# Designs tried in a protein design chat: VH-VL binders against Polycystin-1-like protein 3 (PKD1L3). Part 19

Target 1, 163 residues: Polycystin-1-like protein 3 (PKD1L3), of Homo sapiens (Human) (q7z443r523to685)
Amino acid sequence: TSLNMSTHQLTITVNVTSLEKSLIVSIDPDSPLLMTLYLGFQYQPNCTHFHLNITLPKDKVWQKDEEYTWVLNPEHLQHGIGTYYITAVLSERQEGAQQTPSLVSVITAVTQCYYWEIHNQTWSSAGCQVGPQSTILRTQCLCNHLTFFASDFFVVPRTVNVE
Below, E stands for the ipSAE of ESMFold2; O stands for the ipSAE of OpenDDE; V2 stands for 0.75 times the mean of E and O plus 0.25 times the DockQ between their complexes.

## First folded at step 11 (VH-VL; framework fv_levilimab)

Design x1 (from w3 with light chain L98Y; at its last look DockQ between E and O 0.78; V2 from the best seeds 0.61)
Fold by OpenDDE, look of step 11:
Structure x1 (fold): chain C 163 residues (1-163), chain A 122 residues (1-122), chain B 111 residues (1-111)
Amino acid sequence: as target 1 above (163 residues)
Amino acid sequence: QVQLVQSGGGLVQPGGSLRLSCAASGFTFSSYYMDWVRQAPGKGLEWVSGIYSGGSTYYGDSVKGRFTISRDNAKNTVYLQLNSLRAEDTAMYYCARDYDYVWGSYRPFDYWGQGTLVTVSS
Amino acid sequence: DIQLTQSPSSVSVSVGERVTIDCKSSQSVLYSSKNYLNWYQQKPGQAPQLLIYKASTRESGVPDRFSGSGSGTDFTLTISSLQAEDAAVYYCQQYYSYPYTFGQGTKLEIK
């Protein structure tokens, strides 16, 4: 889904139904741009009122799909089950800058890392965390043990409002 | 107009060090990734290093641990510190403007410096 | 690392003829409908010059006879009608993943 960037701010609404999974937010502009994302729970956040923030593109990435991806782990979503709001604020245009992006694609998904727990004969996420390099295309799993096997991935319905 | 003017380089013995500079003008330097690319005599192009304005750096495997890329946004200059130089590091070194990550049109490597020759020989 | 392989390594073509240079990547450089692949022209004693970015967008000032096509892992640079001044080495480059990598180059000579 592509959205017109007629303004310097957009809001993403995500309904979080599990506190055990990580939320992946991908905001992909047609052309590179600097933005700050603010996370809020049950309110629309801004630059002065938020639970967490991040600046995109990320400073350190290895692939392009990482640049505009925000990984929110359960600890970042500890506020509870419900509606989370992400406000993306674009940086001001600088002199000499090229054309501003006209479209932005937003994708939200949830994921978790699992391993097969032999004793209980079940998949477990114990000791595993979704890493910050996870994207819509791949899940990075960071485990404190050597028994990692798989991950799940689900696209989460969201609403995007351009303000 | 956009300009990249390089300096430094020269002849150095194996194990020696050099510092390359690339002075930028004509654009908002701080908004761009900057890269170094080298070309051994008669050979192809090899990406060497890149730097983000925030200081994040990237290196090719062949130069990791030996080369250091840095930048001074106040001086609109990107640097490449070449340490522990080897014969295989002999090359023409180019600085190049990558893409604008602030409000860019994503035209990476659209401008290059004139090149600086680094010769590592006993 | 993403490896880029160009073909042919060298080619000699007469003025006015069509030339195609292929570049194959070991991994896809496509993301969100954008191909992170550039084409360069390098003439002797000069720095490389950007010809095509994002696989198919021609850089400003580049003649219309140059075009880029392809997606994912297979890309092609085409010169519709070769001119004498087009004699050069051409490189493809991916900037999807660090480290950035170049093809080995294609030397284009004029018959």
Scores: ipSAE 0.800, ipTM 0.906, lowest interface PAE 0.6, mean pLDDT 92
Fold by ESMFold2, look of step 13:
Structure x1 (fold): chain C 163 residues (1-163), chain A 122 residues (1-122), chain B 111 residues (1-111)
Amino acid sequence: as target 1 above (163 residues)
Amino acid sequence: QVQLVQSGGGLVQPGGSLRLSCAASGFTFSSYYMDWVRQAPGKGLEWVSGIYSGGSTYYGDSVKGRFTISRDNAKNTVYLQLNSLRAEDTAMYYCARDYDYVWGSYRPFDYWGQGTLVTVSS
Amino acid sequence: DIQLTQSPSSVSVSVGERVTIDCKSSQSVLYSSKNYLNWYQQKPGQAPQLLIYKASTRESGVPDRFSGSGSGTDFTLTISSLQAEDAAVYYCQQYYSYPYTFGQGTKLEIK
């Protein structure tokens, strides 16, 4: 899951097959890096053409596995089932600093929260959302009710290209 | 040369307030996270508070709601406002350099200030 | 919160001997092949100094007789040939999750 970054950007390609699950994108560098990620549906995004962006590391986290994790909920993925592109752009460096290739680990996964619906005796996702503290290690479930809940988690295929 | 020069300590009564300062030089202050760590007399180290380069703040449970960390990137200075002080807050307070998220490594607290003594006594 | 427990609490050894100090974490501090654990040395009247970061990487200027090992929850600081100037208190510290926490310290004395 590791790859060598020797340029200022890379592109992650992931195929989304469900509009009910959340997409977890982890891009964890060997050394701390500031980066901006851009999301595009069916096209390669950039800083002027994208659906959604985020700056990493996130500014308000509690554990290191959260810093470089982008949680894309179903509302962020309602552009359709199909191929999503994520372009990660690294920060500029100052002159006089040693240039070293950066290694990053990229993992993509999907997850969904469920609760036990006592009235119908079945699992449901209604009233539950995957929360922003979710990572490849854990799924945060935010429900508007107090009952038994669970989550699933699947690592999904993706392609990473260094530009 | 990296330097962290602290000031602002002293003797205060319980319930009092004090502001600690840590002036940085020799590095790009605005790109680094900064932290405060304290050590009560004869005791071990306790992390107190941290501030990200973007301004997000974190606090240890024992000081949450009473202490406020802040930074002024124009002055290369991090501050710790100590309010509602208690006897157990008596300690040597250190500022420390945390991550540089632009070109840093995963090595917090590579440089420490000289320490500032805070004594809370009636 | 992640608790760090060091052992022994104190140790007294002779110059030239090998010393090991253990640090046990209540939760794993390993993520993405990195252990978020440091070792510090603190001499009397001084601020702590970084010795080892990421469990096993020696900070610049630290003598090679200091080494760190371990992963996940169990970590060790080793001083392979003790010198008189190594008398100090040694702390492990995790920076995996907030609040950051330190071990209680290990006092190393020279006989």
Scores: ipSAE 0.517, ipTM 0.817, lowest interface PAE 1.9, mean pLDDT 86
ESMFold2, look of step 11: ipSAE 0.443; ipTM 0.767
ESMFold2 (binder alone), look of step 11: mean pLDDT 93; pTM 0.946
ESMFold2 (binder alone), look of step 13: mean pLDDT 93; pTM 0.945
OpenDDE, look of step 13: ipSAE 0.580; ipTM 0.854

Design x2 (from w3 with heavy chain D35S G50Y; at its last look DockQ between E and O 0.61; V2 from the best seeds 0.00; counts 0 for: pae E 4.1 > 2)
Fold by ESMFold2, look of step 11:
Structure x2 (fold): chain C 163 residues (1-163), chain A 122 residues (1-122), chain B 111 residues (1-111)
Amino acid sequence: as target 1 above (163 residues)
Amino acid sequence: QVQLVQSGGGLVQPGGSLRLSCAASGFTFSSYYMSWVRQAPGKGLEWVSYIYSGGSTYYGDSVKGRFTISRDNAKNTVYLQLNSLRAEDTAMYYCARDYDYVWGSYRPFDYWGQGTLVTVSS
Amino acid sequence: DIQLTQSPSSVSVSVGERVTIDCKSSQSVLYSSKNYLNWYQQKPGQAPQLLIYKASTRESGVPDRFSGSGSGTDFTLTISSLQAEDAAVYYCQQYYSLPYTFGQGTKLEIK
């Protein structure tokens, strides 16, 4: 999906239904943009009232699909099951004499890393976490053991509002 | 007018050191990433190093641990410190402007310096 | 690392003819409908100059006889109606993932 960002803000609304899965937020502009994302649980955040923020694009990436991806692990989502709001704000420091509207593609997904537990013959998440290099294209699994692993990935409904 | 003016090349013995400079003008230097790219005589282009506007650095495998990229935003200058030089480091070294945050622009390496020759020989 | 392979390695062609130069990537450089692939022209004794970015977008001041095409792993630079000043070495370059890499170059000579 694509949204026109004609102002300095948009708000993404996503319903989190599991405290064990990681939330992947991809906000991918058609042109390079500096932006700050603010996270709020059951309220719309802003630059002075938020639970967590990030500046995009990330400056420590190896591939382009990582630049505009926010990985929110269960520890970041401990506020509860329910509606999370993400406000994206364009940076006023952005270079260029011309500022034109940008089309932005927003995808939200949940993912979790698993390994095969031989003794119980079942999948388990113990000792595995979703890593910060995860994107909508791939899940980085950081496990403290060497076993057969897998991940799930589900695109979840979200609502995007422009201000 | 965007300009990248390079200096600091020359002849150096193996194991020696050299510092290359690239002075920028005509744009907001502190907002851009900068790269070094080299070209051995008669050979193709090889990306060497990259520095983020906020100072994070990246290196190609052939130079990692020996070369250091840095920047001085007050002087609008990017540097490449070449240490433990080897004969295979002999090349023309270019600085290049990289990745613009301007709307609608994905144009890395849109401006290049004039090149600085580094020769490593006994 | 992403390897870029250009073909041909060199070509000699007459003024007014059409030339194509191919660039094949060992991995896709496409993300979110954008191909992170550039083309550069380097004349003897000069620094490279950006010719095409995002696989198909011509840089300002580049004549319309230059065009880029392709997506994912296969890319082509086309020069229609060659001019004498087009004699140069042409490079493709990916900026999808670090380390950035270049093709080995294609030397274009005028007969």
Scores: ipSAE 0.254, ipTM 0.717, lowest interface PAE 4.1, mean pLDDT 83
Fold by OpenDDE, look of step 11:
Structure x2 (fold): chain C 163 residues (1-163), chain A 122 residues (1-122), chain B 111 residues (1-111)
Amino acid sequence: as target 1 above (163 residues)
Amino acid sequence: QVQLVQSGGGLVQPGGSLRLSCAASGFTFSSYYMSWVRQAPGKGLEWVSYIYSGGSTYYGDSVKGRFTISRDNAKNTVYLQLNSLRAEDTAMYYCARDYDYVWGSYRPFDYWGQGTLVTVSS
Amino acid sequence: DIQLTQSPSSVSVSVGERVTIDCKSSQSVLYSSKNYLNWYQQKPGQAPQLLIYKASTRESGVPDRFSGSGSGTDFTLTISSLQAEDAAVYYCQQYYSLPYTFGQGTKLEIK
């Protein structure tokens, strides 16, 4: 995905069909940059109108693939099933070794953590949450019990509008 | 030009404490992670800790709970507080300019301090 | 943790000869087409100096005879024509994941 450097902004559109799963948003710039992501439901958000925001890259990561990954849990998506919009606004350039990138790759996926509930003979997500260190490559599962078993992962179709 | 000037260190008994300082100049200090790396005499390099603005820190397992990294962006200085020192902590300690968090080029440790010797001995 | 293993641990080579040092990582340090692997040179009594970053990009001021190659888990530092001043210990280092880790070092001596 090509980034329009004149506007320093891109919009990601994601259709959320489940309120039980977490949404993983991965933005991969060709070079490091500072950006703020704004989440909106049924509208395109901006810096003054949004439901939630995050600044990337994350200030503490275990692995590099976490730097530009935003994990949106069900509580962040409580607005309902429908279209979510994420506006990424690049920060003004500061003194640094690299120029602002012109290429950005975006991947969106949904995931959840499950364990096998023996009594009901079914997979359950009760007591489990996708952790903030999850990426498109791995799922971090945080459970309040010790019976975690597995996770699912699905790429969600999205559209990326470069402005 | 980028410079890292270290101070502190010295001889200390086991269980003692030291504070290392690394004064930076020639770059936007607040935009970088700063790291400490140590090297025991005649041994290889071991990463110790890093810090970024806002208090984000990470430590190697060998020093967790004993060492504390901090920084004063107003003074362009990164510190390493060494507590509960052990003989195995004896090493040359280097501060290094780490990753450019804001507009970096994935060039960690492109500049190093001159090193500070810490000797832990009874 | 990602372990880095260098080979050889030591080598003695004559001036003008080609030298290769290998570094193998226990896990891939490749992401988004970037290899998070650096090479450092440390001369006696000095702090380490960055030679190569991103596996193959030469740091400014580093002579052309130094080059880095490899991807994923296997990396190589090459000195095309060894000079007397190249006597040093060389380290590979990954910064893909925390904690950052170094290879054990390769001591390069001049015959």
Scores: ipSAE 0.427, ipTM 0.819, lowest interface PAE 1.1, mean pLDDT 90
ESMFold2 (binder alone), look of step 11: mean pLDDT 91; pTM 0.934

Design x3 (from w3 with heavy chain Y33W; at its last look DockQ between E and O 0.56; V2 from the best seeds 0.00; counts 0 for: pae E 4.2 > 2)
Fold by OpenDDE, look of step 11:
Structure x3 (fold): chain C 163 residues (1-163), chain A 122 residues (1-122), chain B 111 residues (1-111)
Amino acid sequence: as target 1 above (163 residues)
Amino acid sequence: QVQLVQSGGGLVQPGGSLRLSCAASGFTFSSYWMDWVRQAPGKGLEWVSGIYSGGSTYYGDSVKGRFTISRDNAKNTVYLQLNSLRAEDTAMYYCARDYDYVWGSYRPFDYWGQGTLVTVSS
Amino acid sequence: DIQLTQSPSSVSVSVGERVTIDCKSSQSVLYSSKNYLNWYQQKPGQAPQLLIYKASTRESGVPDRFSGSGSGTDFTLTISSLQAEDAAVYYCQQYYSLPYTFGQGTKLEIK
């Protein structure tokens, strides 16, 4: 879904129910723009109060869908199960630059990497981590071992507030 | 107006090195990604390398470990250091202005340098 | 890597005629309703010149007889009425994924 950007700030609310999975946040603007995302747990973060931040778009990425994707691993979500808030603040543009996009699409999903554990005949995530190049279209799995790998993927309901 | 002026190149023996330069003017150089593309004589175009904000660099598989792209924003110049040159590296090398992620310019490769010939021969 | 295949590899056409060049990608270069595909014209002894970006947007200064169409994996460059100065090699290029890749080129000659 696309949201109108009437201001230079938007807030994404995500309910995290597992500390074992990674959260993928994808922001898709109509046109390129610079923004900083701030992560907060059980509070709305800002530029002076946050747990973690990232500037998007990433440096030129391997694929375009990575540009505005933020991968939050369990270690980034170690604050606990509950509501996480992501505040995206648009950066100032130079004169003559394209106008700020009027529409932004936001998608949030959770994912994890698994391998087949032959001895227990079950899927395990031990030694595996979702990589930073993961997107809503694909999961990058970084494991410290070699085996048959797979991943799950679930879209997480979220609330997006444009402020 | 936007200009990309290249220099460097020339004839070099296999195993040798060259440094290419591409001087930019007419735009905010620091905001743009810059790329190098080469074209062997009578052949098509091959992307060689790209450099972006934050120092991130990317290379084609054929040149990884041998070529190094860099930039000096103070001089509005992008460089390509060619090491361990091979005969197959013989080509016209072009610098090109790439995507502007920061300020919303969606016209990658809209400007090219005039090209610099690199000839690797014994 | 994404492979781009152009067709035809060469073509000879008379002035005033319509020319179409196709470019097929091994995978989709479409994302967020944008096709990351460019078309270039290269004349002998010159650097490539951007003609079309985002598959269908004509670069400034490019004559309106040039147009791009297509989406996903199939793209076409069209010259509605070929002019003598259009003799050149044309390349498609994807910038959806690194490494950037080009088609093998289409040599357009004037009869």
Scores: ipSAE 0.529, ipTM 0.844, lowest interface PAE 1.0, mean pLDDT 90
Fold by ESMFold2, look of step 11:
Structure x3 (fold): chain C 163 residues (1-163), chain A 122 residues (1-122), chain B 111 residues (1-111)
Amino acid sequence: as target 1 above (163 residues)
Amino acid sequence: QVQLVQSGGGLVQPGGSLRLSCAASGFTFSSYWMDWVRQAPGKGLEWVSGIYSGGSTYYGDSVKGRFTISRDNAKNTVYLQLNSLRAEDTAMYYCARDYDYVWGSYRPFDYWGQGTLVTVSS
Amino acid sequence: DIQLTQSPSSVSVSVGERVTIDCKSSQSVLYSSKNYLNWYQQKPGQAPQLLIYKASTRESGVPDRFSGSGSGTDFTLTISSLQAEDAAVYYCQQYYSLPYTFGQGTKLEIK
């Protein structure tokens, strides 16, 4: 899953099959890179046409695995079930740097937080959400109640194009 | 040539304040993250604070709420404001260069300042 | 917080001998095939100097006698043929998670 990013862009294509799970996108370069990611549903986004963006590495993180991780919760994915595109673009701040190819590792996964609802004798996600500190290594569960929690985690297929 | 030149140390009483400065040259300062690390006399190294190129700040638990890191990119300088000083803050304070986007290596603290002594005693 | 424990705490050896210094992390510092661990040398009266980054990559200008190895939680700094100028305190440091932390140091003396 390693890619050589010697250009300014790569595009990640992911099929979303559930509107209840959060999508975890990890783009972890072997050399520090400043980049902006753009999300599009059913189209390839760019800097002027997108649903949502993020700048990586994140400014305020607690662990290295958080720096290049984008957490897309169900509200970000309510555009529909289907194909989402993520375009990663190197920041203009890197234009003054010497050209050095960078290998990047791309992993996409889905995750959801659950708790045991005693009244109905079943697992539920009500009052719980996947938090921004989630990564491919761990799921942060943010709940408005105190109960027994669990989470799932599935790596999903993706296609990555380098331009 | 990368240089980090520190100033602003000295002797202060408990509860006092002091501002440390670290002037940078020889690299594109605004693109680098910067940190402060301290070393109490005869002791090991302790990370104190960091400031990212985007301006976000982070602090070690022992100084959170009392110290403030800041930067002035026009002057190529990072600052550490030390407030509500205690005897246990007595240390040599080093500034250090963090993340490097020029050569693409995960190589924090590759250059250090010469150190500035802060002494807190009555 | 990730604690780093160095061993030994001090060592006294002769010039030309091989020296190993171990660093054990309370949690893995490996992510995406990279170990977020550095080694520093601090000579008396000086600031620390970077020797090894990413556990095993020698910083430019560092003599070949210094090498780093290990992965995950267990790391080693090796000086293959000790020189008199190597008398110093050596620190490991993790940058996997905040707060960044250092080992307690290993004092290397020439006997």
Scores: ipSAE 0.252, ipTM 0.736, lowest interface PAE 4.2, mean pLDDT 84
ESMFold2 (binder alone), look of step 11: mean pLDDT 93; pTM 0.947

Design x4 (from w3 with heavy chain P108Y; at its last look DockQ between E and O 0.03; V2 from the best seeds 0.00; counts 0 for: pae O 7.5 > 2, placed apart)
Fold by ESMFold2, look of step 11:
Structure x4 (fold): chain C 163 residues (1-163), chain A 122 residues (1-122), chain B 111 residues (1-111)
Amino acid sequence: as target 1 above (163 residues)
Amino acid sequence: QVQLVQSGGGLVQPGGSLRLSCAASGFTFSSYYMDWVRQAPGKGLEWVSGIYSGGSTYYGDSVKGRFTISRDNAKNTVYLQLNSLRAEDTAMYYCARDYDYVWGSYRYFDYWGQGTLVTVSS
Amino acid sequence: DIQLTQSPSSVSVSVGERVTIDCKSSQSVLYSSKNYLNWYQQKPGQAPQLLIYKASTRESGVPDRFSGSGSGTDFTLTISSLQAEDAAVYYCQQYYSLPYTFGQGTKLEIK
């Protein structure tokens, strides 16, 4: 869903139902935008009250689909099952230069890395983590062992509000 | 007018070192990513290394561990340190302007330096 | 790594003719409705010059006879009415993922 970010702020609301999966937030602006995202559990965050933040686009990327992607691992989401809020705010450095409202599309998904445990004949997540190069197009799995790997990927409902 | 003026090439023996320089003018250097691309005689183009405005550096597989890219924003200059040179590193080396993080751009490598020849031969 | 394969490797045509150069990518370079693919012209003894970015957007000062098309993995550079000064080597380049890679080049000669 495309959203107009001309108001310099939007809030993404996502319901998290599992503490074992990573949350992937992908923002797709129609023109390059510099922004800061703030994470809050069960409250709307701002620049002074948040659990985590990130500046997008990311500097250290291997592929272009990583630039506007925020990977939130289970340790980032240990505040609980429930509603997480993400407030995206345009940088001050961009506001003086922007002449036209930009459309922003948002996709949220969850994913988890698994490996095949031969002795137990089952899938396990032990020793594997979803890496920071993960996007809505692919899951980076960082494991301390080599076996058959897999990941799941599910697009999840979210609500986006413009402020 | 955007200008990229290169220097520092020449003839070296295998195992030797050189430092290439690329001096920029006509744009806000510190907001741009910068890259090096090389072209062996009679061959195509190969991306060698890049340095982003945030300071992150990246290298092609053929040069990783031997080449080091750096920048001096006060001098509007990007450098490529070539170490442990091999005959296969013989090429024309170009610096090129990359992404502008302030305005954002899908125009990558829009301006190129004139090129600096590096010859590795005994 | 994303490999780019150009065809033909070389072409010799007369002025006024239409020329097409293809570039095929081993992986999609499309993301967020944007194709991360450029075209460059390199004349003898010169550095490459940007012609087309985002697969189809002409760089400022590039004549209208140059056009780019395609999406995903298949791209085409077209010169609608060839002129003598268009003799050069043409390269496609992807900037979707590191390492950035170039096609092997297409040499365009005037008959």
Scores: ipSAE 0.151, ipTM 0.703, lowest interface PAE 5.2, mean pLDDT 83
Fold by OpenDDE, look of step 11:
Structure x4 (fold): chain C 163 residues (1-163), chain A 122 residues (1-122), chain B 111 residues (1-111)
Amino acid sequence: as target 1 above (163 residues)
Amino acid sequence: QVQLVQSGGGLVQPGGSLRLSCAASGFTFSSYYMDWVRQAPGKGLEWVSGIYSGGSTYYGDSVKGRFTISRDNAKNTVYLQLNSLRAEDTAMYYCARDYDYVWGSYRYFDYWGQGTLVTVSS
Amino acid sequence: DIQLTQSPSSVSVSVGERVTIDCKSSQSVLYSSKNYLNWYQQKPGQAPQLLIYKASTRESGVPDRFSGSGSGTDFTLTISSLQAEDAAVYYCQQYYSLPYTFGQGTKLEIK
């Protein structure tokens, strides 16, 4: 889905039902924007009250689609099961971007990396985590072993509020 | 049958270090989260640390920066490295199997080790 | 952090009697129709043992005289007919948010 960002900030609401999987947040603006994302748990975060933040676009990326993607691993979601809020605030440094409303598409998904445990005939996530270069199109799996790997991927229902 | 057998611990001076071990058997260890819970003498239970099947770690605030949880799936063992020990860290330490592996599922400690006593005293 | 407060802190009850232990959380541990609350029993000199998970589901091997109820912020462990072997400390525990937290415990003694 897409929204017209006519204000200086937007809020993404995501229900997290597991502490095991990673949350991927993808923001796709129609034009380059500088923004800071703030993560909150059970509250709407702001620039002075948040658990974690990131500035997008990322400075170092392997692929362009990573520029506006935020990967939140279980350690980032350590606050627990429930509703997480992500407030995206446009940076004042990009005056031009603030002058005109921008169309922004937001996608949220959860994922985890797995390998086939041949002895137990089951999938396991042991020794594996989702890497920071993951996007909604591909999952980067960082593992401490070599096996046959796979990932699950689910789009998470979300609510976007423009304020 | 599921078993958790603990080892390590003992008496140590403040500022010292110990390493606790918990050897698991009777289940697919690599598929489970493992946690440590401690109990000061005559007191209640306090969650200390946990490690996901994927290796992600989490800690209680009281031990962050001092304790390190790790696991060796090849040995079916979870470890707790205790550094910079304080008197208030004196407790019986339990390892526990943390049942939680499916998105949207539940989590609980369904099996516990026998406990390892850690005493921090000058 | 979510705080859990149990009541009473201690109780002495005769064999055959009904016992109720309450656990109140500082915030709701209900999410998506699931209560992230467990009950444990710890007998003297032993490790804790799981009794109830998801607020009301009895762990395998646990006698049916044990039951859990409640939702949101208020939970209750009930022993319908107390047996001598039930003397123990009981703990509620939430896993809604990290850090996991326990109630302070309820010591149940047999008269």
Scores: ipSAE 0.016, ipTM 0.595, lowest interface PAE 7.5, mean pLDDT 86
ESMFold2 (binder alone), look of step 11: mean pLDDT 92; pTM 0.935

